# Ledger of designs, part 5: VH-VL binders against p86728

Target 1, 153 residues: p86728
Amino acid sequence: SNLQCKIAGGGELIPIRTPEYRAWVPLGEVGLNVSDSKVLIFAARSCFGAHILLQNNAEDFKNAVYEIVIGGMKNTRSGIRQCVGCKFDEWVKDKALNCRFFNYFWISWCGDEVWVGHGYRPPHNRILRYKYENQPVINAASVRSESDTYWAL
Key: E = the ipSAE of ESMFold2; O = the ipSAE of OpenDDE; V2 = 0.75 times the mean of E and O plus 0.25 times the DockQ between their complexes.

## First folded at step 4 (VH-VL; framework fv_ebrasodebart)

Design t13 (at its last look DockQ between E and O 0.16; V2 from the best seeds 0.00; counts 0 for: pae E 9.7 > 2, placed apart)
Fold by ESMFold2-Fast, scan of step 4:
Structure t13 (fold): chain C 153 residues (1-153), chain A 120 residues (1-120), chain B 108 residues (1-108)
Amino acid sequence: as target 1 above (153 residues)
Amino acid sequence: QIQLVQSGAEVKKPGASVKVSCKASGYTFTSYGISWVRQAPGQGLEWMGWISAYNGNTNYAQKLQGRVTMTTDTSTSTAYMELRSLRSDDTAVYYCAREGYSWGYYFDYWGQGTLVTVSS
Amino acid sequence: QAVLTQPPSVSVSPGQTASITCSGDALPKQYAYWYQQKPGQSPVLVMYEDSERPSGIPERFSASNSGNTATLTISGTQAMDEADYYCQSWDSSGTYVVFGGGTKLTVL
C-alpha cells in the first residue's frame, strides 16, 4: 500500500508563477511529472484562489478527475469538485493562503479517495477528502490562480 | 473603469459574412475570456461561444460550429466574432461579455451590443 | 440540448415580493446566475454562483438554488425593477453555457 504512495518530484522544488488568468499551466511543461505519483507536496504564496487540476488526460482541462481549490472566494473557502467551475462535492471554510508568506499544502490520491491538507507531512492537518466513484487514473496535473500566485512545486 | 466597446451596426445580404469587434479597456485583457451572446428581436439570449484572450482557445455552441470563428488581437485588446453564411434568422443584437471567475464562471461586464440585420 | 425553464411573465404590485424560478436538470451540479435586461440595454449581472450578490446590486435582490430549481427573489419590488430576467447555468458537463427563456417582470 505504502509502495504505491510515491511523492511527486525528485528533490528540489520548482518555482513557478501564475498571474491572474484563466489558462492552466500544465506541471509536465515546467518539469514536474505526476504520472507515477500519488502525492503532491507544494507551497503557494497568494492572496486568494490557488487551483490544482488532477487530470486523466494532460490535454483535457474540462473533464478533469478533480479540481482542488485552495483559498477560493477571496481566501475564505477550499474545496474539491469533479469539474472546473461546477458545484463543489466537498468544501470547508478555510483561510488557507497568505499574500506575504508561502504556506505548504499536500494532496494525496493514494488509495480509494483524494485528500487535501495543510503542511508538508501527509496525512497530518487534513482539511478535505472525497471519493470519486470509478475514479479515472490521474496522469497529469495543472495549476492556475485567481490572483498573482507564486508556487514551489 | 472596465469597458467593452463594440463596432457599429451592420446590414448584410443572405450568404454574406459579418465580423464584429469588441475592444476591452480597464483590465488586463489576457487575464479573462470573452463570450459572445446574441439576441434576436423580441427573443431571449443565446450563447454562441467563448475565446481565451490568453492562448486563443475557443469553444463554440454546437449549433454554430462551422459558421463561427472567434479571434483576439492582444496588441489592441480586441476580440472578434465572425459569422459566415448569414441567414435571415441570424438577425440579432450581438453582445460580447467578459467571463469572470471566482467559485464559478459568470459574465460580469457586457458590451453595448451590435445590431446585425440580414435582409435582401 | 440542456434547457432552463422560466415562467414567461411575473406580475407584482410595488412593494410586493417577486419570485422568479428557473428549472433544469443540471442545476443540482451547476451554479445558477441571474441577469437583468431593460429595453434597449445590455444585460446586467444581478446574482452569481447561486446566492452571491455583486457590488452595487441592492440588498433586496437575493437568490437560491436547491434541487432542480433556482429562484431569484426581489423583496420590496420597485418600478425600476421592471425588466426581463434571465437565469444562466452550464450544461451537465460544464462545457456549454445555457440561458433560460427569460421572465418579463411587470410592476403595476
Scores: ipSAE 0.579, ipTM 0.851, lowest interface PAE 1.6, mean pLDDT 89
Fold by ESMFold2, look of step 5:
Structure t13 (fold): chain C 153 residues (1-153), chain A 120 residues (1-120), chain B 108 residues (1-108)
Amino acid sequence: as target 1 above (153 residues)
Amino acid sequence: QIQLVQSGAEVKKPGASVKVSCKASGYTFTSYGISWVRQAPGQGLEWMGWISAYNGNTNYAQKLQGRVTMTTDTSTSTAYMELRSLRSDDTAVYYCAREGYSWGYYFDYWGQGTLVTVSS
Amino acid sequence: QAVLTQPPSVSVSPGQTASITCSGDALPKQYAYWYQQKPGQSPVLVMYEDSERPSGIPERFSASNSGNTATLTISGTQAMDEADYYCQSWDSSGTYVVFGGGTKLTVL
């Protein structure tokens, strides 16, 4: 039940606020480096639409490897897609977010799948999995949101 | 209190176009999308597409792609649906409906409907 | 493509429980929504997100979504509940809205 792959960060959580539908916030620019990590654990307080982009290159938002949407579609589903804003490649019904309280989430790109789950104890409470043909090289991550969102990363 | 008021009935000939308006009141127009749904006489509901009043993005039903255009005017809180190259089987009541949030999940408020009759 | 299949009609006596089904392959992953339409009127949302009831809808309305079937249930059915009922969801890709064909509820 212990994590099998290196978790990004490991220090104090970094607070970020993303206003609705604004530019991506590269996590490297706020001091969180994911280049040697396989797991991201975070909290978000949001009404809906918390977006995380896993990237090969910190400045590439067009050819991002995976976009994870937590509480998309007005907090009714969560999903994984292989381009920004395209249809989900995998998704589930999910009321993941809360307007008043922080909820915890994790994302893993360890192994041959991208996994997404609730809570702070991966791999427990996994809600999504997406198997890729070739393991992606993830060197960066960015966040954005559809509604005003507070993050702790 | 939340209200969607549509333009009046129209009679059109085949090949013409029609533009139906939907005036919204009682809520923040740019926070919610508008879907259009039609109902032929004695038939069920058919979704036509939606438009986000937030950013103008649209998604049209595949059957109507190329014949339909949806727009909004945020200064008047009004949505529009234009259907071109009309056929007799486009005779229907056309409804606008507010999405529960700003895109087309479900429709919590509906306009009164606009009858469009297409006849020679 | 998700197709939503409803029975064309359901008949109940006053005070009985009415059950209207809606079947489709997308329903295990998509929420179901229900609308009531009386003759000459616009549809009215009566249930959303599988089992949630909007403000102003009587508690005798309930709904569920299990497997590939969503069900609208009206307990203690009244004459005023006589209407057409439509289920709504999305196709399997999540791109297009899909309505069921409608069910005419008759209260005899």
Scores: ipSAE 0.008, ipTM 0.593, lowest interface PAE 9.7, mean pLDDT 86
Fold by OpenDDE, look of step 5:
Structure t13 (fold): chain C 153 residues (1-153), chain A 120 residues (1-120), chain B 108 residues (1-108)
Amino acid sequence: as target 1 above (153 residues)
Amino acid sequence: QIQLVQSGAEVKKPGASVKVSCKASGYTFTSYGISWVRQAPGQGLEWMGWISAYNGNTNYAQKLQGRVTMTTDTSTSTAYMELRSLRSDDTAVYYCAREGYSWGYYFDYWGQGTLVTVSS
Amino acid sequence: QAVLTQPPSVSVSPGQTASITCSGDALPKQYAYWYQQKPGQSPVLVMYEDSERPSGIPERFSASNSGNTATLTISGTQAMDEADYYCQSWDSSGTYVVFGGGTKLTVL
């Protein structure tokens, strides 16, 4: 169960802002460490394109990563992939984001699968799931956005 | 509207350097990357490299490593591509292109091209 | 560096369907993009992310992917569609951009 894994975020509400198409913002730099967690809960206020990167190495944004895109394709699709910019391994049609209000999301990598869901209560409202071969250990996370986005973690 | 306007045609001797400019307008310059693509006469498109207008990070084609330098001036929303040690096979139309992004990266807007002729 | 292979030329009669293929080992993992280039002009994006059509591109343009092959399809081909078409993608790591060799589409 996702609830049996340690949760990062979803409590202290660390504010983060990512302007459109700017560089990745490591969550560690804002005081959120995911190295001992298997679940990330966060809120985002965004028009489109909220990107979350799960990393094996905090300084590596290409190898041994999971990228979750919420509200991509102008807020019409969400998906997960194992490399930045490559084809999504799993995606769904979903208007996940809101320009005016914060929506909550969760990402879980507790087991041998990556799960993504709406809300702040895993494992409810799951929208994405994928099992990768040679799943990397996640030690860091970063965020980026396609539009001006406010995060709360 | 989004536009990329490049500098004019250049004629250079072998061994010389050329610096092509690309002025961007109609969008937030620092939010997008710029790629350079060249096309020799009658040939296909060849990617030269990429630069981030946000932080200046670059990635050059392996073939051009050490010979190409890409820069940006955020105050003028202008990207520059310098190619050194020119030779005849560098004769081409050089394009700047904005790297758009959705799921992946692509070139959604292109400059009009700059002809660079290298001849003795 | 990855390689994308296109047929050098394709010919169709007006009103017929043209298909241009692009093959590469990285295409199962990387999206394909398509550009149209007319003589003396800059390339124009006509398809992105395998099968998405940019605003302003006619609906007769479509694209698909299967395995290591991407295909650009132009239904009801018109004289104005005569151009060079290039596929574009990335190497398997997403580090380097790769272009196909280009396909000259002739409308007879």
Scores: ipSAE 0.667, ipTM 0.882, lowest interface PAE 0.9, mean pLDDT 93
ESMFold2 (binder alone), look of step 5: mean pLDDT 89; pTM 0.923

Design t14
Fold by ESMFold2-Fast, scan of step 4:
Structure t14 (fold): chain C 153 residues (1-153), chain A 120 residues (1-120), chain B 108 residues (1-108)
Amino acid sequence: as target 1 above (153 residues)
Amino acid sequence: QIQLVQSGAEVKKPGASVKVSCKASGYTFTSYGISWVRQAPGQGLEWMGWISAYNGNTNYAQKLQGRVTMTTDTSTSTAYMELRSLRSDDTAVYYCAREGYSWGFYFDYWGQGTLVTVSS
Amino acid sequence: QAVLTQPPSVSVSPGQTASITCSGDALPKQYAYWYQQKPGQSPVLVMYEDSERPSGIPERFSASNSGNTATLTISGTQAMDEADYYCQSADSSGTYVVFGGGTKLTVL
């Protein structure tokens, strides 16, 4: 129910670049506040490895987080985990990203599940869904990438 | 090419402090975290902690909490590890290591190591 | 406290398969990584994220992580493979990096 859940982003609002950056780029620092939102829509142009971190605390990149990886393992998998660097709770084979064109994605943490999908019309084209027992309140988000990545937030 | 070059060997007395440096080159310094790992003579690897070169956030091993401080200097692409209140059992080779690319995180490049000897 | 347990030594004949295990309670939830260290040298990453091989590491190296045990397998073992091997993972919370005690591989 994305009509009941506020959306942040849109995939055409704020352009940023993470050129081979593994360091997290907080979205708050580039003008996107997700603290009152339950859905993020964005676009990315990347050969592989677009990482989105949903955070309880903007300064904490390890505890009380969700990490969503789009096009990991050289653009062969996308997955979700409630930790950074640990095993994925759910993942799928997914050649999600494109080196030449922006692709749209959405992430929803509305309710008691985290959902991920392709496109800009949640909940359509969902690829991942996981229900977590311990669900942090999300107040911030950050991005990083494994390859030169252009984002539209 | 990617390199991590560490400062030279140190000899310290018990109770002193040591500060080891790790100068990075060949990549964007702020894009990767740096871990510090030590190895006592004839012993295994022991993780000491991690620092983000982006924002300076740190995470230290529980055994070393309160004795270790990790910092970075972005202008020189250098990471530092300071260990205080040295004991003889702190004698070890100290390595810096870069957290590598992946689906998770591992150490893909290591410094050459710095021998710190603590003796009275 | 999180601990990764490795056998202290493994011996194989040249050309045979070596198997080095790494056991720990966090391994069902945390990835395993493997490093090779030769005397006087820094560790070298040989396997990452349970079963992935870095560029430049021979195909005879493989690994798995199942249940509470990660395994490094070296097929067709050569004299150049003599080294100490360390597994690495994290505690169950993912907060602290943990290394195994190391295994000395001898090719006789």
Scores: ipSAE 0.496, ipTM 0.816, lowest interface PAE 1.8, mean pLDDT 89

Design t15
Fold by ESMFold2-Fast, scan of step 4:
Structure t15 (fold): chain C 153 residues (1-153), chain A 120 residues (1-120), chain B 108 residues (1-108)
Amino acid sequence: as target 1 above (153 residues)
Amino acid sequence: QIQLVQSGAEVKKPGASVKVSCKASGYTFTSYGISWVRQAPGQGLEWMGWISAYNGNTNYAQKLQGRVTMTTDTSTSTAYMELRSLRSDDTAVYYCAREGYSSGYYFDYWGQGTLVTVSS
Amino acid sequence: QAVLTQPPSVSVSPGQTASITCSGDALPKQYAYWYQQKPGQSPVLVMYEDSERPSGIPERFSASNSGNTATLTISGTQAMDEADYYCQSWDSSGTYVVFGGGTKLTVL
């Protein structure tokens, strides 16, 4: 099923850095257009708190479709929520991130569910799954972090 | 150490405007948002709005929409809150607070407060 | 409109446990936060994201959030804990900050 879903970015990973709490960094503004994609594969080197926002409207950072948090609560859990900064709708205990090394992650919104996993081979190592009834179309994505984070997107 | 230092007390006439400053130090100013919260004498805390020091985006409380403006000056690491068309019920201590960020958003450091008295 | 309801006052004897509640319809979906305010002073964050304690806050402070009620618990309450305590959360959309009305804690 992920074979039929377009992966964002084509193959070359784009390096960016979010030093800590900052405004959302729209991926479209750093050269990664997700509007016709259904899967994002990325890597992050961070002590904790890598946030990915999946948006219907690229200008709307508050009423997003999903916020996915990797290594939240000081690198103790990862979760999915429909409301930015709210309690997680789904979460799992997860020491996902590493201060010294890049770890790979994937997010899929192919079909009627959003899925999150470790590694670079979706749907392998899936850790989270959430179904949003009548999910809005995802046209944009943005990233942000709680700590100094290096991304490859 | 992280510190927010606010401007001094103000006395204003009804209909006037007041602009309160909040100077930040001890952290990267542009990495955090600043919220403004006021407290009328003997009353509770009331949120007024938020500003991003990164890009200047704002979000104001509905009750104050149209008469509050929040701005920042990155060169001096200072946030400002201007309240227009002052009324006697705007008499309050006005606080700035840094918006910390983890899984949620919270106010981890607060300024000392600025008393604004509106009287005729 | 999201509303957070706190009792106006709580009294406890020194060394006893104080419990301050905060109720609101948004709390099942939104985190609760707690601030301590002493007379003439600025609020101080004492608990965040339901149950997390900031560095420098004594271990006798703890908190929980279950259903539509968040609770701040102070064990072995001391005279220095006399203050107004405010709970804070967000409206159900996460757009606007909401404060509770505050609870005056008296230790006598």
Scores: ipSAE 0.491, ipTM 0.835, lowest interface PAE 2.3, mean pLDDT 89

Design t19
Fold by ESMFold2-Fast, scan of step 4:
Structure t19 (fold): chain C 153 residues (1-153), chain A 120 residues (1-120), chain B 108 residues (1-108)
Amino acid sequence: as target 1 above (153 residues)
Amino acid sequence: QIQLVQSGAEVKKPGASVKVSCKASGYTFTSYGISWVRQAPGQGLEWMGWISAYNGNTNYAQKLQGRVTMTTDTSTSTAYMELRSLRSDDTAVYYCAREEYSSGWYFDYWGQGTLVTVSS
Amino acid sequence: QAVLTQPPSVSVSPGQTASITCSGDALPKQYAYWYQQKPGQSPVLVMYEDSERPSGIPERFSASNSGNTATLTISGTQAMDEADYYCQSADSSGTYVVFGGGTKLTVL
């Protein structure tokens, strides 16, 4: 039901790498502006812990709208939380990531809900959904990882 | 082996400043944060703030905002905490601790502590 | 201002199970962590992310976080467990680190 919302990027995937336990990498600084978008499709190759931050203000990494964790707790769960490093508001058991191969994921914040799924075809293979009352506008996104991670965004 | 080694004890007068050092070894310094935590004699632990060794970003406890400055020197793998306008109630053991972030901020390794005594 | 409340002391006999609680309004949303501190020593991480145990910490240490209360449980307590125990979490926004007031565990 979120297919009518704009997908970030122009169809070319931007390669980036985030080493273990490093600072957030703003997507705007690597050429991907999400301010007019409502859907992000990406791929990641990682042993565990791929984090996506959805932000109201691009310069605010502490009070983000959502932190989405793919393959957290050593690649055993994925979840959504309304602040950085908080307990998950929604989570599922999910061996989402692979050390040797890229896996595809999508995130949608169309409307008042955030949805997360496997693959490259929203809304198929949705694993997480969370509704945020009075959700702030999402104008920016950043990525970080717990292990050495290769991204295609 | 992972180790955090702090500078020695200090005695300061009220109104002075103190700068405590914390030298890290056994890991990639720029991949972790350093938090500072103090403990007054016979009291509990009080968080003072955090610094990223990767980009130098800091976050200080509201009570200490304006009096504390945290810095790092990546060439020597050393973190510093400077506290200004010292008062007698700043007498405490000051710890540095390595901050590991996976699901929240917590401290897996701690320095041995530095006693700072503020007296006339 | 966020606060975490711990009982100031807990006493058990050797071999008994000790239970140390930590209560706070942010705990439904934030993970709890636990530290052990012996006299004259630095704190040592004994439990992280509510219920995970670091390598080197005995299996008799366990923990949980339910509702607004986190609990550290030490089964078969030994004299060497006598120490101050601190819980730690964050304020409701996840911006500031918060420690509990500490609990002195006495094994008599």
Scores: ipSAE 0.161, ipTM 0.721, lowest interface PAE 3.7, mean pLDDT 87

Design t2
Fold by ESMFold2-Fast, scan of step 4:
Structure t2 (fold): chain C 153 residues (1-153), chain A 120 residues (1-120), chain B 108 residues (1-108)
Amino acid sequence: as target 1 above (153 residues)
Amino acid sequence: QIQLVQSGAEVKKPGASVKVSCKASGYTFTSYGISWVRQAPGQGLEWMGWISAYNGNTNYAQKLQGRVTMTTDTSTSTAYMELRSLRSDDTAVYYCAREGYSSGWYFDYWGQGTLVTVSS
Amino acid sequence: QAVLTQPPSVSVSPGQTASITCSGDALPKQYAYWYQQKPGQSPVLVMYEDSERPSGIPERFSASNSGNTATLTISGTQAMDEADYYCQSADSSGDYVVFGGGTKLTVL
């Protein structure tokens, strides 16, 4: 179970927007510090391509720990990879996002695995799981998107 | 409609510089990167480098480091590629191509190409 | 440093299946992409992210990426498919774009 894992945030979801451009938005810069957390719960309204980067260092986008893609490949797949833009290490067919409505998602890095699921109740509705034996400490997270995306984080 | 329109053909002498333009239309210019790819007569495609139209970050092919500069002008939705110290083996058709940052390095729209001839 | 190796030419008769390979040590971890180029024209994306087909590309085009070899397959090859085909990927670090040397497809 992930019951002992601290959830990021202070109870209020922070609204942000990543328009159709490719720059990473560090979550620390918009008021969400994940350094003491093991679980992120968020919502996104997007046609496709919501990306979450889990990082050891907020300034390092090259040697990130994981990139998690929700509704990638034109909203047909969600996946986990240990590099930006490479093949997924794990993926699933998943029409995860909706252009008109917010959908909830959660990401957990509690323990030695990264888990991803639909909804706001981890570990329910898990869709992805990846184990990295020597996983670096995750101290920061950033988001970007392939299409105009509204987030609640 | 999405379109990339390049500047016209150029003839240069060895040692000169050339600056090719690529005007984008039909999409949000700052949302996509632009790669430059060249092709010598009868030869294959050679990637030269990439520029972000959002923040101006560049990444150049190692072979061209020090000779190439890529820039953008957001106000005109135009990308530029300047190649210096031209040699006869720089004779090629130069293409600009649209690249998504998280697309995994593919090019979905290409300019028509600009022939640069370097001869004495 | 990174290299993608393609055969320089492939010949098929009309209606036969053409297979064009692209080999490189980064392919197990990096996506492969395919471009068609006809004389005097710009390249056209025909396959992306290993096996996906862009809108407007005929269903006779398919592709795969297994181990260190990506393959473009054209079933029921037509005269109009005669062109140079280039594979593209990234080096093992993902930092640089790499093109294969190209394969001339001749439809006899």
Scores: ipSAE 0.316, ipTM 0.759, lowest interface PAE 2.9, mean pLDDT 87

Design t20
Fold by ESMFold2-Fast, scan of step 4:
Formats: sequence, C-alpha cells, structure tokens
Structure t20 (fold): chain C 153 residues (1-153), chain A 120 residues (1-120), chain B 108 residues (1-108)
Amino acid sequence: as target 1 above (153 residues)
Amino acid sequence: QIQLVQSGAEVKKPGASVKVSCKASGYTFTSYGISWVRQAPGQGLEWMGWISAYNGNTNYAQKLQGRVTMTTDTSTSTAYMELRSLRSDDTAVYYCAREVYSSGWYFDYWGQGTLVTVSS
Amino acid sequence: QAVLTQPPSVSVSPGQTASITCSGDALPKQYAYWYQQKPGQSPVLVMYEDSERPSGIPERFSASNSGNTATLTISGTQAMDEADYYCQSADSSGTYVVFGGGTKLTVL
C-alpha cells in the first residue's frame, strides 16, 4: 500500500536506561517523537523482558493500542498483545536479548498491521505480525523492562 | 527491606470522608504502582483502584468512581486513598499494595491494613 | 465487569493434595494470581502469572490456568497451609483487577 513509512528519529540513537520494574518511560519525554512515524528501529542490551508500548495517547498506559514484549518469560519468547498485562495474542519462541551485547530490533505499524523483527533492516527477519481490526492511531510510544535494560532508540 | 506502613484505625459517621495513608520504604517509590484493596468483615478482597507513583495516573474501580481519590507525595514516598460519602457498608480493612508489572500485574508487598469503621 | 468463582471451602487431611479452582470468562486471555491470607494478617502472594512461584514459597505450591479455570495445587498439605486463598485476575479488557470470593482451606 502507501510507501511513506517514516522511521522515527533523525539517525542518531538516544541512550535510555530502564532499571528492573521501572515505570514506563515515554519516548517523547526523552526526545523521540513517534507521532509522525510508522517504524521504530532500536537496540537493547538486557537479560530479559524489554517492553514497548504503542499508544494512542502518551498519558494512557493502561488502554494502549499494542504492547510488544521482546525476550519475555526470562528471554524465552517474544509476543504482541492488545492490552497491557494480558496473555499474548501472538508469540514465538525467541531468545531475543543478550545480557552483555546490544541486539537490534525493528517495529513497524505502517498500514493496518504491527510487525516486529530482528536486526536493523525492516522488513527483514520479521518474527511477529498482528492485525487489530479498527486499529486506533498510534501517536506515542513508551518503554519499560523487567530487568536492567540499556536502550539505543 | 521493603515495607508499606499504613495510618491507624479510624471511626467515621455516615456521610463523612476518610483519608488513609501508606508510607513506602526500601525501594524506589516512583518505580512501582500502588493499588488499594479493601476487605469488609468476614468478606473477600475488593480492588478499589491503582495509582502510578511515577506520573500520578489513576484507574478506579467502576463501583467507586466519583467517591474515591488516590494521590501520592513523592517527597515522603507516601500514597493516599480518600473515600467520600461514607456508608455503613464501607466498614472494612483497607490495604495498600505494591503493584508490579512483569508479564502481568500482581501485588508483591502489602501494608498491614487500616480498619475503617462507619457507624452512627 | 467480571467475576471469578471459587468454592467457599476445601478440606484435606495432612499430607494430601489440595486443589482450589477459580473460574471466569476472562481467564483464557488474562493471567491468574494467588494470595494466601491467614487470620489477622495481610495477603501474601503465593503464585503469579499462572504458574510462577515467588522466592520463599515452598515447592509444594503449584498452579495452572487452562481454558476458563485456574487451579492452585498444594501437595503434601501441612497444618501451616490453613488459610483463605484468593485468586486474582483482570476483566477481559485488562482494565480492572478482579478477585475471586476466596476459599477457606482446612487441614484436619
């Protein structure tokens, strides 16, 4: 469909740290505005449990559009769900994260599906896709983690 | 050590308001949410609502919407729950609990409880 | 608005296996959690995210969540396990926390 899938950010990655069980960190508050974007490329160094929230409203953490969990269940699976804390709607076995090295990931919400993949070059190495009928507009994103996590966003 | 210490027991008349406090220690207060749960004598647990200590966002149980207000004071690591227009069926032990988000929401530490008695 | 249904009471002899069920329409999509409450005490988390056990909880405790029923299982039940047990989940939207009515476990 439309080829204007803008990537968030200006090419320089913003370092962020989320300690274990830290509250959501809105990306807008750390200088990354996703409201005009359709793709997020990032890196994470974490033992397990890197969470990305795609939101209609940056202040709403409960009624998010999608929650993407990378390396959940102690780095054994990654998944997508339509509500925070629900069971996954889609998931795969995936030892996605590494405690000592950054791994790259991408998330795309270009069109009416959310796609997630490994690496730096969407749509290569896609691991997840999910479609929500009548999807609300994604205007914001936030991150948090289950373990001490370093991000480059 | 992680502790949630609540204010003492209160006796109120119908129509009054009560404000219960919950002082957190032993962890970074703004990293966790606080839920309030009550238990009437001989009855089960009833969730009242949740507040984020990070940004103050709240989510209240539908039955209590309009009567309950939850707030935090980050300078003292204290959460508060105020319940208005008290009725005799609001008599209960009121608990604060630390809310953890992992792959779901759960309560890992609980305050000791505050007995609120509503009687004329 | 959701409800979680638990039996009001369960009785077992020492050393036997106790099973406490929790049924609700949201459980296929929502995690189940379990709390133990002894008289005059605050609830204590005994199982989380369907089947995970917190540090300090004996291996005798296990749990599952299948279909619309979550189950807490206590093997080799001891007198110290006498308590009220509450399941907890969320409504189908994940917006509101819901507790079951509680089950009194008696070890005779």
Scores: ipSAE 0.350, ipTM 0.784, lowest interface PAE 3.0, mean pLDDT 88

Design t21
Fold by ESMFold2-Fast, scan of step 4:
Structure t21 (fold): chain C 153 residues (1-153), chain A 120 residues (1-120), chain B 108 residues (1-108)
Amino acid sequence: as target 1 above (153 residues)
Amino acid sequence: QIQLVQSGAEVKKPGASVKVSCKASGYTFTSYGISWVRQAPGQGLEWMGWISAYNGNTNYAQKLQGRVTMTTDTSTSTAYMELRSLRSDDTAVYYCAREGFDSGWYFDYWGQGTLVTVSS
Amino acid sequence: QAVLTQPPSVSVSPGQTASITCSGDALPKQYAYWYQQKPGQSPVLVMYEDSERPSGIPERFSASNSGNTATLTISGTQAMDEADYYCQSADSSGTYVVFGGGTKLTVL
């Protein structure tokens, strides 16, 4: 079906860690290629501020397609924006993260819409949706965090 | 306690270079960026650029591109800003500031400032 | 190069409300931040991400960002609030930091 949305990395979980306010960690460099995928499912253990960058070009961290912020503003908001550190195009009140336990999240960019939700069963528990007209192709993704964060991707 | 301590005042002649230091303490140095902001006497704040203490990546204000270099020494938790080909209009107080990332970029801690006077 | 425009000065009597504006084309898409600077001192962050107040900043400080204009509001203004106030944001791409020209608040 032309509506099939391939999940990045299949069922294998890749553990990575991003310390507080460090450089972007490209997922391709840690073994996860998203170029043929439309959905990312991941888990994060973090007090606040888990950031996912969806990129057209893996080397371009400034002109990204989207930055998705999970548990931003000290774990009070989650949002979607088209630049790093700018105002959210869409956001919701959301205490998404936990300092002591992993929580699951999913991001879908299937069909020129970006959807974000809690859990590991898209499209259930959707919290954000943004429709981008003429969305650029997403060929890469990177992660960064505002606090010491453990990921399973 | 978080502190940024800068080097002392300097007097330079036109055409010389100046290198200002900013020693950080009380936090993990490599986890935050450092911005440099200057203020000419009686004037406003002007952003000069930013450096990552993690990997040394820099982003300089367009006006200063080619004249400024920012570096870090992680072993001493110190950031440096060197400005070359000094002119009289470079006379200013130079500040380093810790650039936090919450959901946007802002400066939560500032150094005490370093006065650089350029005169013939 | 993006520009943020502030009035050069604002005067208010003690106990009255002061409003300081900051206008720029990037403000609909970029957060505004506010700094207080007293003579001979480093700037101090007083408001961040449009409307958030740092711990230790009095409740009489508030801020908003709507359309092309960000506003810092100080209610019940006190003599100790006399200072220069700077807004800060970014250019439309979020690449470069931009400061407003500053506003001198006089409380007399």
Scores: ipSAE 0.461, ipTM 0.813, lowest interface PAE 2.2, mean pLDDT 88

